# VHH binders against Lysine racemase, part 34

Target 1, 368 residues: Lysine racemase, of Oenococcus oeni (q04hb7)
Amino acid sequence: EAIHRSTRIEFSKSSLAYNVQYTKQVSGAKTLWLAVKSNAYGHGLLQVSKIARECGVDGLAVSVLDEGIAIRQAGIDDFILILGPIDVKYAPIASKYHFLTTVSSLDWLKSADKILGKEKLSVNLAVDTGMNRIGVRSKKDLKDEIEFLQEHSDHFSYDGIFTHFASSDNPDDHYFQRQKNRWYELIDGLIMPRYVHVMNSGAAMYHSKELPGCNSIARVGTVVYGVEPSEGVLGPIDKLKPVFELKSALTFVKKIPAGEGISYGSKFVTSRDTWIGTLPIGYGDGWLAEYQDFQLLIDGQKCRQVGQIAMDQMMVALPHEYPIGTEVTLIGKSGKYENTLYDLHKHSGVPPWKITVAFSDRLKRMVV
Below, E stands for the ipSAE of ESMFold2; O stands for the ipSAE of OpenDDE; V2 stands for 0.75 times the mean of E and O plus 0.25 times the DockQ between their complexes.

## First folded at step 18 (VHH; framework vhh_8k46_1)

Design w2 (from v1 with G56S; at its last look DockQ between E and O 0.76; V2 from the best seeds 0.00; counts 0 for: pae E 2.7 > 2)
Fold by ESMFold2, look of step 18:
Structure w2 (fold): chain B 368 residues (1-368), chain A 122 residues (1-122)
Amino acid sequence: as target 1 above (368 residues)
Amino acid sequence: AVQLQASGGGFVQPGGSLRLSCAASGFTFDDYAMGWFRQAPGKEREFVSAISWIGSRTYYASSVKGRFTISRDNSKNTVYLQMNSLRAEDTATYYCAAKTNRGEYTPRYDYWGQGTQVTVSS
């Protein structure tokens, strides 16, 4: 990461903690598992994981085995769920690192049984109710998995079972209702493990009361990272706090005459004598070409980004001279104005998590 | 006073198109999600489409997805519904509605228009 420049993400521990508490309050969930997959949605895997417990997070969820291993190698012994299925040859490693491990088939369990040796794996059974991604789809297959786990308790602990709703944030709730009904049909009469977890962000915020007996655990990312899952259609945007700001500072300032081109290809041409600032962020940091012309915030004023975004730098039109070192807010507040992920989504067409996941390792992340 | 004036309804053959408009006044349009709902005679009102306050997210009922497109122009305080490939079951009174993006989690829309009739018949 580039720690010797002004450009940085400032990640707010207090905003994360607030969003966790608010999510528990609205959903009624007693347990919250924070998704930290994909580098904690771009915010920093270890930075977020290290502060999660003190923010009220009860466990971490990752997509791939190596994300979980990195957390353990950083000395974090919190509860970790691996959501994505893993290759069976890595089952002993998942046991060694104490992961709740997602399993989608009986064949996987049979193969793992042969290679676990003296290891005992904590198992999370996936149930496909209509996401059509992973998991068993019939009660027979689910029952066969449960029976296998119980008959092979020297190698397996039956600790979790889950499904995932595809449309929990849709005002048309017909598909949610179909998945919910299918879930209860599939689990009816079966032995349930300690962890029954079905609520993603939309289900937690909009449907928790419709999930009796299965609404104690929220497995969430979007809402805790400060984005209302429907972007204001089903729920309010003023109750969740943005968890980060993206800031930089001017490194060069000059007045240029009317008629001069700015940046590659001179595609932006000044119409009058104009103060131009330069700041050290570009598409090499993940500030993508699609973000060209976005209004940046400087000293409580909107200032248009001008010219093509270069790999490492970009230019902004200024209303007057500013000193070198003047702060530039790309995402966040300045004076009465605020740039949000919603604003950049509208401007660029790039959705919030694609924006943040694109931030490169070069972009410094600070917890504040 | 708050007003939501829907227009653009009419008679159309199956497979045809209509564009509905809903002009809003009496509230800060930019702070509201907008929705379209419909009600056929003898049936409950049903959700058709919704769009977030700045237009960043759109939603559609499964029955209309791929055929209908919601949009908004905040400079004109207007939401639109482009309806293509119309079918007989699309016959209904269409209502626009506005929902604040602030406050509390609720399915309830705050303001409702008087509706415009769409009739799809050969």
Scores: ipSAE 0.520, ipTM 0.818, lowest interface PAE 2.7, mean pLDDT 93
Fold by OpenDDE, look of step 18:
Structure w2 (fold): chain B 368 residues (1-368), chain A 122 residues (1-122)
Amino acid sequence: as target 1 above (368 residues)
Amino acid sequence: AVQLQASGGGFVQPGGSLRLSCAASGFTFDDYAMGWFRQAPGKEREFVSAISWIGSRTYYASSVKGRFTISRDNSKNTVYLQMNSLRAEDTATYYCAAKTNRGEYTPRYDYWGQGTQVTVSS
């Protein structure tokens, strides 16, 4: 992290807590697992994970083993689910770190049984009801896995089972219903573990009442990070709170005469004497080229970013001279104005989740 | 006054294409998700497609997925429905509707336009 630079992401603990509570309230879920995969959707894996429990999060969900390991190495002992499959050779590692580990095949279990030694792995069975990403697709296969786990209880603990809905935020819920029905068909008559979880963000917000026996756990991401899953089609966008701001400061200020090009290629040329500020942020930080000409916020005023965005710097047109160090809000509030992720999306065409994931590790992240 | 004016309907042969437009006025267009519905004679009105207020999310009924494309131009206060590979079963009166992106969880749309007839026949 570039800590000696003004550019920073400020993550709101209070907003996260609010969104967690709101999600639990709407879904009725007693347990919320927060997906922190892909650097917590760009918000910072470790800082989000560190405050998650205080914000009412009951567990964390990661995509890959290394994310879980990173969290543990940071001294966080929260419940962690690994959502993605792992190579069987790493089963002992997953066990040592006490990860709930997703398993998609009997063959994997058989292989793991041979190498676990004294370790006992907490197993989360994946059931494919229509996502066609991972998991078993037949009742027979699922039954075989469960039986294997029971027969090999020295190495395995059957602790979880889940499916993932592919279209839980669609007003046409036919596919959702299809998956739901398939889910109940597949698990009917089978032994259920402690953690039965099927609700992603869409299911949690829109279908929780339709999932009897499977709606106590919300395994969510988008909604808790302040993004309504349907973007207003099924749910309101004014109930969730933004969880972060992106701020910087002017590192250089100068008055440029008319007729001068700004930045690479001189794509912007001044039409009059113009005060130009420089910011220490660029596309190398994740402020992408597509964001060119976006209105930044300085002292409660909209100021146009001008010129091509460079790797580490960009320029902004100023209404008057400002001192070096003047705060610039890229995303967030300044006076009566607010730049949201949706505003940036509207400007650039880049979806909100891709915007946040694109932010580099070089950006300083702090909890506020 | 709130208005949703749909256009672009007509007669087309199976396999043909139509593009519906719905021009909105009388409300803040950006604050609304937009949707298309259709109703055939003797049938209930059914969902066809929806688009979020900024257009980042699009949704389709299973029956039209892969054939229809919804889009919007907020600068023109217009929502579009590109209909390709039309089938006889697509014959219906199509309705444009607006749903506020704020407030409560509800399946109800706030505003409805007049229907435009789409007839797919050989």
Scores: ipSAE 0.872, ipTM 0.954, lowest interface PAE 0.5, mean pLDDT 96
ESMFold2 (binder alone), look of step 18: mean pLDDT 79; pTM 0.788

Design w3 (from v1 with R57Y; at its last look DockQ between E and O 0.85; V2 from the best seeds 0.00; counts 0 for: pae E 2.7 > 2)
Fold by OpenDDE, look of step 18:
Structure w3 (fold): chain B 368 residues (1-368), chain A 122 residues (1-122)
Amino acid sequence: as target 1 above (368 residues)
Amino acid sequence: AVQLQASGGGFVQPGGSLRLSCAASGFTFDDYAMGWFRQAPGKEREFVSAISWIGGYTYYASSVKGRFTISRDNSKNTVYLQMNSLRAEDTATYYCAAKTNRGEYTPRYDYWGQGTQVTVSS
């Protein structure tokens, strides 16, 4: 992290807590697992994980084993679900760290049984109801897995079972209904573990009442990070709170005469004498080229970013001279104005999560 | 007064194309998701497509996915439905609707326009 630079992401603990509570309220879920995959959607894996419990999060969900390991090594002992499949050779590691580990095949279990030794693995069975990503697709296969787990209880604990909805945020819920029905067909008459979880953000917010026996756990990301899953099509965008701000400061200020090009290729040329500020942020930090010309916020007013965004720097047109060190809000509030993730999405066409995930590790992140 | 005025309907042969437009007035267009619905005689009104307030998210009924495209121009307060590869089963009265992006979680649309007839027949 570039800690000696003014550019930083400020993650709001209070906003996270609010969104967690709100999600539980709307969904009725008693347990919320927060997806912190991909560096917590770009918000910072460790800092988000560290405050998650205090914010009402009951567990964490990661995509890969290393994310879980990183969290544990940071001294966090929260419940962790590994969503993605892992190589069977790492089963003992997953067991040692007490991860709920997703399993998609009987063959994997058979292989793991041979190498676990004294370890006992907490198993989360994946059921494919239509996502066609991972998991078993037939009742027979699912039954075989469950039976295997029961027969080999020395090495396995049948603790979880889940499916993932591919279209839970679609106003046309036909596919959702199809998956839902498939889910109930597949699990009918089978032994259920402690953790039966099927609700992603869309399902939690829009379909929780349709999931009897399977709606006590919300395994979510989008909604808790302050973005409405349907972008206002099925839910309001004014109920969730933004969880982060992106701020920087002017590192250089000068008055440029008319007729001068700004930045690479002189894509912007001054039409009049113009005060130009420089910011220590660029596309190398994740402020992408697509964000060119976005209105930044300085001292409660909108200021246009001008010129091509460089790797580590970009320029902004100023209404008057400002001192070096003047705060610039890229995302967040300044006076009566607010730049939201939706605003940047609207401006650039880049989807919200691609925006946040693109922020590099070089950016200083802090909890506020 | 709130108005949603749909146009672009008509007769077309199977495999043909139509482009529907819906012009909105009387409310802040940018604060609303827009949707298209259709109703055939003797059938219930069904969802066809929706687009978020900034146009970043689009949704389609499974029956029209890959054939229909929803778009919007907020500068013109208009939502569009490009319908390609039309089929006889697409014959219906099409309705434009607006849904606020604020308030409560509800599937209800706030405003509805008058229907425009689309007939697909050889």
Scores: ipSAE 0.867, ipTM 0.942, lowest interface PAE 0.5, mean pLDDT 96
Fold by ESMFold2, look of step 18:
Structure w3 (fold): chain B 368 residues (1-368), chain A 122 residues (1-122)
Amino acid sequence: as target 1 above (368 residues)
Amino acid sequence: AVQLQASGGGFVQPGGSLRLSCAASGFTFDDYAMGWFRQAPGKEREFVSAISWIGGYTYYASSVKGRFTISRDNSKNTVYLQMNSLRAEDTATYYCAAKTNRGEYTPRYDYWGQGTQVTVSS
């Protein structure tokens, strides 16, 4: 992190808490597991994980074992689900760290049984209903896994079962209905574990009432981080709160005569004598070249970013002189104006989650 | 007054192509998702395609995916549906619709066009 400069992400605990509650209300889910993969979608793995419980998050979901280990090593004892399958040789480690561990095959279970020793693994069975990524695809294979878990209870606890919908955010729900019907066919008559979780963001927000008996747990990311999954096609874009602001400050201010070029290649040329500010953020921080010309917010006014974005800094046209140290809001509120991820998406063509995931580790992250 | 004027329908042979357009007025086009729906006589209206307010996200019914392409031109307040590899089952009245991207969760579109007839036959 570059902690000795003004440029920072301010992550809002209250907005996260609001989005968790909103998601539970809309979906009817009583339990919400927050995905924190990819550095909590760019917001900070540990920063978000440390505040999750007090925001109403009931557990954390990660994609790989090392993400879960990092959370545990930070002293967090919350519920953690490892969604990605792990190499069987790490099954004892997953047990020692108390992870709900995703398992895709009976062969994996048989191999884990041989190496667990005295360890007992919390198992989350993956069921492939049409995502075609991981999990068993037949009732026979699912039965065989459940029976194996029951017969080997010294090494396994059958705690979870799940599927993942490929098209839950499509206004044409034909594929969602096919996966849903397949899910209920596969689980019919089987012993179900404590955690039955099928709802990703789209299923939670658009289809929860169609999932009786399987709609208590929402396993979500994007909606809790403040992004409507369909970008306004299936639901409104103004109900979730932005969870962060991106702020910086002017480090240099000067008046530039008409006719001078700004930044690399002189692609922007002043048409009149213009106050130009410089701020310490660039594409090395994940403020991508596609964001050129975006309207920044300074003292409650819109100020156009001008010239090519450099690796570590960029320039902004000012309506008048501002002092060095004047705050600049790139994403967030200033006065009556607000820049959202949707505004930047509209300007740049870059989708909201690609914007936030692209923020580099150099950007300082703080919880407010 | 809000108007959605759909056009471009007609008669076409199987395997042929048509391009529908829907010109919008009376609302801020850039703040609306746009959709195409169709209805054959005696059948329920069904979803065909949708496009987000910025045009970056597109959605298709499984029956038309790979054959139809939705697009929009915000400078002309117009949404399009390029229909390729047409089949007899595509015969219907095609309606464009607009849905605000703000407010409450609802499946309902706010504004509907009058429709344009597409007939696919030898």
Scores: ipSAE 0.469, ipTM 0.810, lowest interface PAE 2.7, mean pLDDT 92
ESMFold2 (binder alone), look of step 18: mean pLDDT 79; pTM 0.798

Design w4 (from v4 with T54I; at its last look DockQ between E and O 0.71; V2 from the best seeds 0.79)
Fold by ESMFold2, look of step 18:
Structure w4 (fold): chain B 368 residues (1-368), chain A 122 residues (1-122)
Amino acid sequence: as target 1 above (368 residues)
Amino acid sequence: AVQLQASGGGFVQPGGSLRLSCAASGFTFDDYAMGWFRQAPGKEREFVSAISWIGGRTYYASSVKGRFTISRDNSKNTVYLQMNSLRAEDTATYYCAAKTNRGEYTPKWDYWGQGTQVTVSS
């Protein structure tokens, strides 16, 4: 992290907590597991994981074993689900760190059984209802997995079962309905574990009442990080709070004569004598070249970013001289204006999580 | 009073194109997602396309994806549907609809237009 400059993400604990409670209220879920995969959607794996429980999060979900290990090594003993498949040779490690571990096949279980020794693995069975990525696809295969777990209870605890909806946020819900119907067909008459979890953000917010017996757990990221899953098509945008602001400050200010080019290639040329500010953020921080010309917020005014975005810096046109140190808001509020991830998505064509996941290790992340 | 006036329908040969428009009045257009739905005789109304209030996110039914393009012009309070590579099964009355981006989660769309007829036949 570059901690000795003004450029930073300010992550709001209160907004996260509000979004957690709002998600529980709308979905009716009693239990919320927050996805912190991919560096907590770019917000900071450890920074978010450390505050999650006090924000009302009941457990954490990661995609890879090493994300879970990092959380444990930071001293966090919260419930952790590993959603992605792990190499069977690491099954004993997953047991030792107390992860609910996703399993996609009977063959994986048979292999793990041979190497667990004294370890007992907490198992989350994956059921493929149409994502076509992981999990069993037939009731016979699912029955075989459950039976194997019961027959080998020295090594396995049957603790979870899940599916993932591919199109839960789509106004055309035919595929969601197909997956839902397949899910209930597959699980009918089977022994169910403690954790039955099928609701991603779209299912939680739009379809929870259609999921009887399977709607107590929301396994979510998008909605809790403050983005309406359909970006306002199926749900309101005035209820979720943005979870972060991205801010910087002017480090250089000068008046540039008319006719001068700005930054690489001189693609922006001043049409009159213009105050130009410089701020220390660039594509090396994850503020991508696609964001060129986006209107930044300074002193409650919209100020256009001008010239190519450099690796470490960029320039902004100012309506008048501002002092060095004047705050610049890239994402967030200034006066009556607000820049949101929806605004940047519209401007750049880059969707919200590609924006935030692109934030590099250098970009300082602060919990406020 | 709220009005959604759809226009631009008509007769077209298979493979042809039409551009629908829907002019909105009586509500704050910029606070609404806009959508297109269609209904053929004897069939239920079905989703065609939608666009977020700001225009940054779009959706398409699988049957029209790649052939239809939704857009909006908030300065004109108008949503459009560019329909290319039209097929006989696209024949229907096309309705525009508006859904508030405020309040609470609900499956209901708030306002509906009167529709415009699209007929694709050789």
Scores: ipSAE 0.753, ipTM 0.894, lowest interface PAE 1.2, mean pLDDT 93
Fold by OpenDDE, look of step 18:
Structure w4 (fold): chain B 368 residues (1-368), chain A 122 residues (1-122)
Amino acid sequence: as target 1 above (368 residues)
Amino acid sequence: AVQLQASGGGFVQPGGSLRLSCAASGFTFDDYAMGWFRQAPGKEREFVSAISWIGGRTYYASSVKGRFTISRDNSKNTVYLQMNSLRAEDTATYYCAAKTNRGEYTPKWDYWGQGTQVTVSS
């Protein structure tokens, strides 16, 4: 992290807590697992994980084994679910770190049984109801897995079972209904573990009442990070709180005469004498080229970013001279104005999660 | 007064194309998701397509996916539905609707336009 630079992401603990509570309220879920995969959607894996419990999060969900390991090595002992499949050779590691580990096949279990030794693995069975990503697709296969787990209880604990909805945020809920029905058909008459979880963000916010026996756990990301899953089509965008701001400061200020090009290729040329500020942020930090010309916020007013965004720097047109060190808000509030993630999305066409995930590790992240 | 005026309907042969337009007035267009619904005789009104207020998310009924495309031009307060590869079963009265992106979680759409007839027949 570039800690000696003004550019930083400020993650709001209070906003996260609010969104967690709100999600639980709307969904009725008693347990919330927060997805912190891909560096917590770009917000910072460790800092988000560290405050998650204080914000009402009951567990964490990661994509890969190493994310879980990183969290544990940071001294965090929260419940962790690994959503993605892992190579069977790493089963003992998953067991040692006490991860709820997703399993998609009987063959995997058979292989794991041979190598676990004294370890006992907490198993989360994946059921494919229509996502066609991972998991068993037939009742027979699911039953076989469950039976295997029961027969090999020395090495396995049947602790979880889940499916993932592919279209839970669609106003046309036919596909959702199809998956839902398939889910209940597949699990009918089978032994259920402690953790039965099917609600992603969309299902939690829009379909929780339709999931009897399976709506006590919300396994969510998008909604808790302050983004409405349907982007306002099925839910309001004004109920969730933004969870982060992106701020920087002017590192250089100068008056440029008319007729001068700004930045690479002189894509912007001054039409009049113009004060130009320089910011220590660029596309190498994740402020992408698509964000060119976005209105930044300085001292409660909108200031246009001008010129091609460079790797580590970009320029902004100023209404008057400002001192070096003047704060610039890229995302967040300044006076009566606010730049939201949706504003940047609207401007650039880049989807919200691609925006946040694109922020590099070089950016300083802090909890506020 | 709130108005949603749909146009572009008509007669078309199977395999043909139509483009529906819905011009909105009387409300802040950018604060609303827009959608298209249709109702055939003797059938219930059904969802066809929707687009978020900034156009970043689009949704389609399974029956029209891959054939229909929803878009919007906020500068013109208009939502469009490009309908390609039309089928006889697409015959219906099509309705434009608006849904606020604010307030409470509800499936209710706030405003509805008058229908425009689409007939697909050989």
Scores: ipSAE 0.873, ipTM 0.942, lowest interface PAE 0.5, mean pLDDT 96
ESMFold2 (binder alone), look of step 18: mean pLDDT 80; pTM 0.800

